# Ledger of designs, part 41: VHH binders against Mitotic checkpoint protein BUB3.3 (BUB3.3)

Target 1, 314 residues: Mitotic checkpoint protein BUB3.3 (BUB3.3), of Arabidopsis thaliana (Mouse-ear cress) (f4i241)
Amino acid sequence: MSGDRLEFENPIEDAVSRLRFSPQSNNLLVASWDSYLRLYDVESSSLSLELNSQAALLDCCFENESTSFTSGSDGFIRRYDLNAGTVDTIGRHDDISTSIVYSYEKGEVISTGFDEKIKFWDTRQRESLVFSTDAGGAVGCVTVSGNNLVVCVDASMHIYDLRNLDEAFQSYASQVEVPIRCITSVPYSRGYAVGSVDGRVAVDFPNTSCSSEIKYSFRCHPKSRNGRLDGVCINAIEFSPCGSGTFVTGDNEGYVISWNAKSRRRLNELPRYSNSIASLAFDHTGELLAIASSHTYQDAKEKEEAPQVFIHRL
Short names: E, the ipSAE of ESMFold2; O, the ipSAE of OpenDDE; V2, 0.75 times the mean of E and O plus 0.25 times the DockQ between their complexes.

## First folded at step 21 (VHH; framework vhh_7nfr_2)

Design W6 (from V2 with K100R; at its last look DockQ between E and O 0.85; V2 from the best seeds 0.80)
Fold by OpenDDE, look of step 21:
Structure W6 (fold): chain B 314 residues (1-314), chain A 121 residues (1-121)
Amino acid sequence: as target 1 above (314 residues)
Amino acid sequence: QVQLQESGGGLVQPGGSLRLSCAASGGTFSSYAMSWVRQAPGEGREWVSSISWSGKITFYADSVKGRFTIARDNVKNTLYLLMDSLKSDDTAVYYCAKHRYGIPWARFDHWGQGTQVTVSS
């Protein structure tokens, strides 16, 4: 297997849901269904913090080096003081909270869930709901970049301007025409890339070099079964922060593949991991790629073995 | 320990209706997603329907969509399956199942004993 495997004194006992690097350091958040949020110092190769949240964690994000947030299966949004090692409840959804992101522009945490709500939270207070709006369906994934919030519902995408949250200023069907599993923003652009449940990637971003739009979709691992193209779910898609146009995909078959978004070329394929790729994360420099090999409960073929997290140096 | 007990099964004619119940004891019922799964004679288990812990979100297999309704009463710790327009192909033992978490696509960690539903003229 490619990369260094992280060692945990206490093994992760259920699915890893999200990996996130801190904005400025090599600290890595590991959110998992075993109810623990873990902070791992990649530089020292040591677990620095492990906090129990009493619910399966479905997503996490950093505000800064000292503060993180999670979305839980119990609907709760939790804030973590990473220095003090404390957990506080910020608010709650009326069903599963599936996604959480931090808006640096707004200075707010944004969460979504199966209650079909998009909620905005003041992170300074408990139960500090600033705004709530209806997403029009169960939200699968979200991403925020600048003033744009992109919310995925099934195969549709809704774009919100954080300065005006009355309604989505743009709504359209994704190029993949099937439920979107993951979404990421293209660095230094207004673009985004999505991964679908049937193994397709769709990329859409402005080409600043020629004032043209780059828009295309492809299948990562097209397999033909009985004359039909069959794909594997893309669970994760992330762009390198260096602005090279390189992005990586992770799928249910355990493949991590790098791509050039501009040239539309496959760059590299890592050796296959033993389980599904549940999450991917670049560090702030783009030199490190964190990889979660974990069951996702999306495919019956997945193994329920202890998840593994790897750091791959690029 | 969580215990699940199904009831409401029986013999019904094609086109008829049944209501299944699943009584849950032990644990916190309102914190877990629930599902119905059925097994016809000589066949494997087939997922029928799921419901989130709050009851706000429901999922159905294509084979039962529009005919079956899953519901729950968190105060009564009871899961329901309303079955309308029953067909012979609906004949099976119906099981209620508890998900490991409040997540309706998570693995099952508890099962009931099942209740027999027979659709026959």
Scores: ipSAE 0.803, ipTM 0.902, lowest interface PAE 0.6, mean pLDDT 93
Fold by ESMFold2, look of step 21:
Parts: C-alpha cells; sequence; structure tokens
Structure W6 (fold): chain B 314 residues (1-314), chain A 121 residues (1-121)
C-alpha cells in the first residue's frame, strides 16, 4: 500500500464516503458513515477537528477554508463552521441525500438525493433553498465545473447549463453503456471522465476552436494482472488539477492506477490496497493524492474492516 | 427497541399471487431503509428487494424483477411485498430487515421473525 497513513485520534468506525482537498490549502475533509466530518491538516500531519452529526455522511465539499457542507442519510444538508467548530442545517431532501458539490461560478451548494431532486442552496439568502428541479431519475453521481453540471442516472448523463436552469437538461447515453458509478470533470473544460460498474472508463473532451475532441473508452485492467477481471467496478475517478491530462482510477479490488487522457497511456499503478478504493482526491497542486481504502457496502468482496486513509506524494 | 413482524405468508399455487406485510414498531419507521430477504430450505439468505425510506427508490434482485413489487406505508408503519406470478423456487421463509443508517445498501441491523411462503401444486 503506497503513501503515508493518516492517524486519527478516534479511529474511523465505518465507511469513508468521500475525501476532498481544499481548493486553497492541504486541508482534507473526510466524510464517514460514522457521522463525523473530519478535517485533517496534511501539511502538519494532524487532525484539526471532528464534527459530529446524527446521520451517516455520504458526501462533502468545501465552500472555502472556513465553511464546508455535507449530505446525509437523513436527507439533511449541513453547514459546518470550521473555525467555530459548529454544525447547523440549511435544508433537507425528502430521502437520503447522496451527493453534494459547490459551484464557485454561482456561489451555491448543489445537492442531489433519492427524492430525485437537484437542489441549489445559497446561504447568502434569507431562505437557503433557491432552486429545485427534477434530476430525471435516481442520481448515481454528479460533477460540476464552471457552468456545467453533469448528473448521472444509470447509464445516462443529464447535462445542465447553470446559466440557464429554466431550460430542460440535455440527456444522452454514456459511452460505457452500463450504469455509471463515478464521474469527474476535466479541469478548465467541459470535459469529463466516468467509471462504470463493469470496470470501464470513458473520457470525453469536447471539441474547441483550437483543439480536437477526445472521446474514447477502455476497460481498466491492472498491469499486475494479465487478463480480464470480471466484476471489477470503478468506484472513484479524479483528474489532476494541473492540466496535464493525468487522472487516477480506484476500483473495488484495491487498485489505484494513474493514466494520461491525452496519450491514452497507463502511467503508474500503486501497490494494491487491502480494501476497495472508496474515494480519491488530489490536492490543489496535484502533488498529493489522498486515497481511502474502505468498504462501500456496494460489493460483497469488500471487507468490513476499519477504513484507512493514505496520502501519496506524486 | 425496533420490532419487525411479518405476516401474509401461506400456500399458493404456481402462477398465483401473495402479499406480505411487515409491521414495524419501537422506532421511527419513516427513517428506515427496508428490505425483503428470503431463505429456502437448506440454503443461505437471498436478498429480494429494497426500498428507500421515503419509498421513492426501489431495488430488485434479477430473479424477481417484473414479478414482485416492494412498497411501504409510512403512516401505518408497514412494509409490503406484492408477489405475482409465483414459481416453486420462490418457496422460502421471507424476512423483512432494516438497514443501518437508513441507507438501502448498508448492512442490516434488525430482522423480523419471518413468514413462510410455499408455492406448490
Amino acid sequence: as target 1 above (314 residues)
Amino acid sequence: QVQLQESGGGLVQPGGSLRLSCAASGGTFSSYAMSWVRQAPGEGREWVSSISWSGKITFYADSVKGRFTIARDNVKNTLYLLMDSLKSDDTAVYYCAKHRYGIPWARFDHWGQGTQVTVSS
């Protein structure tokens, strides 16, 4: 297993759902089903805080260095004051809330849930909920970049323009043709990459006036095994923020592999982790990769053991 | 103390229908993600269907898709399984189970006592 293992004052007692680095620092959020949001200062190798909630946390995001949000199994959207060490609620979905992201273009929090809603929250307003629309089905994963919001429903992608939310979303079938497990945005682009339940990765860079479209898919096979791996699922996918076209994948068998989207080449494969890769995150410079080795309860092959979080230096 | 009690099992001919109920008490049913799980004689438990705590999202095993319907009534604190087009290999004890955290893919933390469904001619 590669990287420095994080030490927590109180061990993480159930699944890690999401890791996220701050866009401005090496502060790392760790969201867990044990109801704690943890903030870890990777630079000083120390836990900064643990904030309890009353529900399993399924996703998290930074607004800035002092404010973050979570989505929870009880449907509540919670706001965290990271300086004061306090938690409050800003609203709720009418079923579990599975994903939460922050749009820096709109200055708004975007959440999705099993109520099939996409909700937009602006804490600068008297009422935080400022817009709600149908997702067109049960959302599996979400990404936002610039003015583009992509919401994945089964094998379909619903694309919203944040400048024009009154218009119907655009929907099309994904290149992987099976349910999408994870999605990430290409930095500074409308492009994205997806990972599927059957171990495929698809990459889509839109055509621009100065560059040609890149669009392809492939099965993600570790180099340490020669052959197909039936039942492999891509749980996590993330682009490096540095614009080199580097992205990483994490699967349910503990493999973390880096790729270059432009050259279509495998760059590196880390030693196998002992459990599923539940989440991956690059720091804002692309020099650090946070890796959660944790059960997700979405695969019978997983071990229900204490989750571990590693920092791998690139 | 969460309590789950199944009912509605019985003997039915192939091609017949049956509705199972699961009454919940001792907690807040509207916060539970719920499943039906069955166990045939001499076999392990087999997941059948799950439902989110609002009832909006449902999941089915491939062996029962199109034949079984899971539903819930959060006012009456009751979970249902409507079984249609029953086959002999549907014969089993059917359990309702509560997921941890209200997450319909989390592990189970409470089980009912089970109700017998027998499909024979």
Scores: ipSAE 0.760, ipTM 0.901, lowest interface PAE 0.9, mean pLDDT 88
ESMFold2 (binder alone), look of step 21: mean pLDDT 87; pTM 0.891

Design W7 (from U5 with V57I; at its last look DockQ between E and O 0.95; V2 from the best seeds 0.84)
Fold by ESMFold2, look of step 21:
Order: sequence, then C-alpha cells, then structure tokens
Structure W7 (fold): chain B 314 residues (1-314), chain A 121 residues (1-121)
Amino acid sequence: as target 1 above (314 residues)
Amino acid sequence: QVQLQESGGGLVQPGGSLRLSCAASGGTFSSYAMSWVRQAPGEGREWVSSISWSGKITFYADSVKGRFTIARDNVKNTLYLLMDSLKSDDTAVYYCAKHKYGIPWARFDYWGQGTQVTVSS
C-alpha cells in the first residue's frame, strides 16, 4: 500500500463510492454507502464535516468550495452547504441515481439514474429541475468536458452537445466492446479514456479531425499479477491535470497503475492495496492522488472490511 | 421488519412454464431492489435474476437469460418470476431476496421461505 492513510474519528462503515478533490483546494469529498458525505481537509489532515443523507451515496461533485451534491440509492439529488454543515433535497430520479457531475459551462448539476434519464438541475431557479432527457439505457458512468456530456451505456458512449440538448445524442461504440465501468476526459484534447469490466482501457477521440489523435486500447496487466487473471474490472481512471499525458487506473484487485497516454507506456505500479480500488482522484495540481481501497460488491470473494482512503504524494 | 413469502412452485414437465410470486410486507416494497435465487438439494445458492426498485432495469444469469422474466408490481407489493422452457436443471427451491440499500448488486439482507420447483417427466 502507498501513501498516507486518512484518519476518521467515525470509521467509514460501508463502501466508498467516489472521491473528489475540490478544483481550487485540497478539500476532498468522500461519498459512501454508509449515507455520509465526508469533507476532509488534506492540508490540515483533518475531517472537516460529515453529513448524513439517509441513503447510500453513489457519486458526488463540487460546485465550488461551499457547495456540493450527491446522488443516492433512493434516487434523491442532495445539495450540501459545506460552510453551514447542512443538507437538503433538490429533486429525485425514479430509481437509483448512479452519477452526478457539475457543468461549469452550463452552471448546472447533471445526474443520471436507472430511470434511464439524464436530469439537469439549476439551484438558482425556483424549480431546480430545468431539463430531462433520455439516456438511451442504464447509465454506468458519465463525464463532462466543456460543452460535451458523455454518458456510458453498456459498451457505448452517448455524446450530448450541451448547447443543443434538443438534438439526438451521438452514439459511439467503444473499442472495449464490453460494458464501460469508468470514463474520464483527456485534459489536453477532445478525447476520452474508458476502463472496462474486463480490464481493458481505451483512449477514444470521437469527432476528431486531428490525424495525430489515433484511438487505441490495451489490457491492464499489472506486473505483480503476471497476467494470471485477465478479467479484472477497471473501476477508476483519472488524468493528471498537469498536461503530461499521465493517467492512473485502479482495478478491482487493488492495483493502481500509472500510464502515459501520449507515449502509450506503463510508468509505475503502486504496491497492491488490501481491497479493490473503488475511486481515484488527483488534486488540482497533480501533486496528490487520493485512493479509495474499498469493497465494491463486484466480487463475491472480496473482503468487506472498513474502507480506507490514502493520499499518495507524487 | 420485512417479510417475504414465495408461492407458485410445483411439478412441471420439461419445456413447461411456471409463474412464481413473492408477496412482500413490512417496510416499503417500492424502495427494495429484489432478486430471485435458487438452491438445488446439496448445492449452494445460485443467483437467478435481479430487478431495480422501480422495475425499469433487470438482470439475468446466463443460465436463464431468454427463458425467465423478472417483474414486479409495486402497488400489490409483489415480485414475480415468469419461467418458460423449463429444464431439469431448473429444479430447485426458489427464494426471493431483498438487496441492502435498494441497490440491485448489493448484498442480500432478507430472504423468503422458498417455493419448490420440480421439472421432471
């Protein structure tokens, strides 16, 4: 295991679903199935708050330093005032809500759920729900970059233009050809990196006219495993914000591996974590990597022990 | 306090059909993600099918895909399993089970009493 383990006065009692750093500070959100959203100040090594939502939390996001949101197993979308330490409900999906992201281009929260909807929320309005559209299926993961929203359904990326939501989404078949488990935007291009349930990574460039942006894919085989089991789910994929092309993958067997997307090379493999890698997050400078070692309920043999969160310094 | 009771099992010829029901009481059925699980004598429990709490999303084991249909009625608080093209390998006690948190891939926290399905000539 690598990095400084975060200490929680009240241990996290069930799976960690998502870690997110603030885009402006080293404040870290930790969303958990134990119903708490936790805010951790990495600079001071202290827990700033924990707020109960009454449902398992499946995803979280920052709007800014004072406001965040979660999606939950009861379908509710909740807003958190991080200064006042309060939570309220702004709306609901008609089944579990699987993902939530904030679009700075639109000034809106975007959520997805098993009701097969994408919902857009603007808390500046009297009625927070401002738009709802069809996702084209059960959403597995989501990313937003500029004016593009990408929603993953099975092995497909459904690409929406946020400027023209009335138009049909563009469907792009992923190279992995099996369900996509995680997606992130490439920070220096209009590309996307995806991780699959069977251990593949693909870097895709939908709608590119740049001849140097050639899609590719590969299987993640940690050297430590020596290729023994090739079906290990890639639970998390994240780019360093520093523009070098460095990204990290976290798999369901506890391996965190760094890669360079430009050179297409493996860079480093961290010592194996004791549990699945449920989430990864870079801080805004790329100097810190937050790592959640937590069961994910994907494997019957996984250990259901208290989840741990680590900060790895780069 | 959740109570689950299966019914609708019986003896069926190969190629035949059955509909299993699971009546739920206690708590709020419309918040439950549910599954069917089966167990043949001397065997471990085998997951069969799952359904999200609204009923919009369903999942099936490869062994039953295309032959079984899971459904729910949230006004009657009832879960169903429609079984077609039954084979001898489908012989088992069938249980309905509730997932923790309403998440259809979370662990089960409540089980029914089971109903016997026997497929033989």
Scores: ipSAE 0.728, ipTM 0.886, lowest interface PAE 1.1, mean pLDDT 89
Fold by OpenDDE, look of step 21:
Structure W7 (fold): chain B 314 residues (1-314), chain A 121 residues (1-121)
Amino acid sequence: as target 1 above (314 residues)
Amino acid sequence: QVQLQESGGGLVQPGGSLRLSCAASGGTFSSYAMSWVRQAPGEGREWVSSISWSGKITFYADSVKGRFTIARDNVKNTLYLLMDSLKSDDTAVYYCAKHKYGIPWARFDYWGQGTQVTVSS
């Protein structure tokens, strides 16, 4: 397997749901269904913090080096003081909360859930709901960049302006025409890339060099079964922060593949991991790629073995 | 320990309707995502429908979409499956199952004993 495997004194006992690097250091958040949020110092190769949240964690994000947030299966949004090692509840959804992101532009945490709500939270107070709006369906994934919030519901995408949250200023069907599993923003652009449950990637971003739009979709691993194209779910898609246009995909078959978004070329394929790729994360420099090899319960063929996290140096 | 008990099964003619119930005891029902799963004779288990713990979100297999309705009453700790326009292919033992962690795509950690549904002329 490619990369260094992280060692945990206490093994992760269920699915890893999200990996996130801190914005300025090599600290890595690991959220998992075993109810623990773990902070791992990649530089020292040591677990620095492990906090029990009493619920399966579906997503996590950093505000800064000292503060993180999670979305839980119990609907709660939790804030973590990473220095003090404490957990506080900020708010709650009326169903499972599936996604959480931090808007640096607004200075707010944004969460979504199966209550079909998009909620905005003041992170300084408990139960400090600033705003709530209806997403129009169960939100699958979200991403925020600048003033744009992109919310995916099934195969549709809704774009919100954080300065005016009355309604989505743009709503459209994705190029993939099937449920979107993951979404990421293209660095230094207003673009985004999505991964679908049937193994397709769709990329859409402005080409700053020629004032044209780059828009295309492709299948990562097209397999033909009985004359039909059968795809594997894309669970994760992330762009390198260096602005090279390089992005990586992770799928249910354990493949991590790098792509050039501009040239539309496959760059590299890592050796296959033993389980599904549940999450991917670049560090702030783009030199490190964290990889979660973990069951996601999206495919019956997945192995229920202990999840593994790898750091790959690029 | 969570206990699940199905009821409401029986013999019905094609085109008929049935309502299945699943009574849950133990734990906090309102925190459980639930599903119906069926098993026809000689076949494997087939997922039928799921519902989030609040009841706000429901999921259906293509084979039953538009005909079956999953619902829940968290006050009564009961899961329901309303089955309309029944077909012979719907003949199976129907099980209610609880999802782990309240996540409707997670594995099942508890099952009922099942109730027999037979659709025959």
Scores: ipSAE 0.882, ipTM 0.942, lowest interface PAE 0.5, mean pLDDT 93
ESMFold2 (binder alone), look of step 21: mean pLDDT 86; pTM 0.872

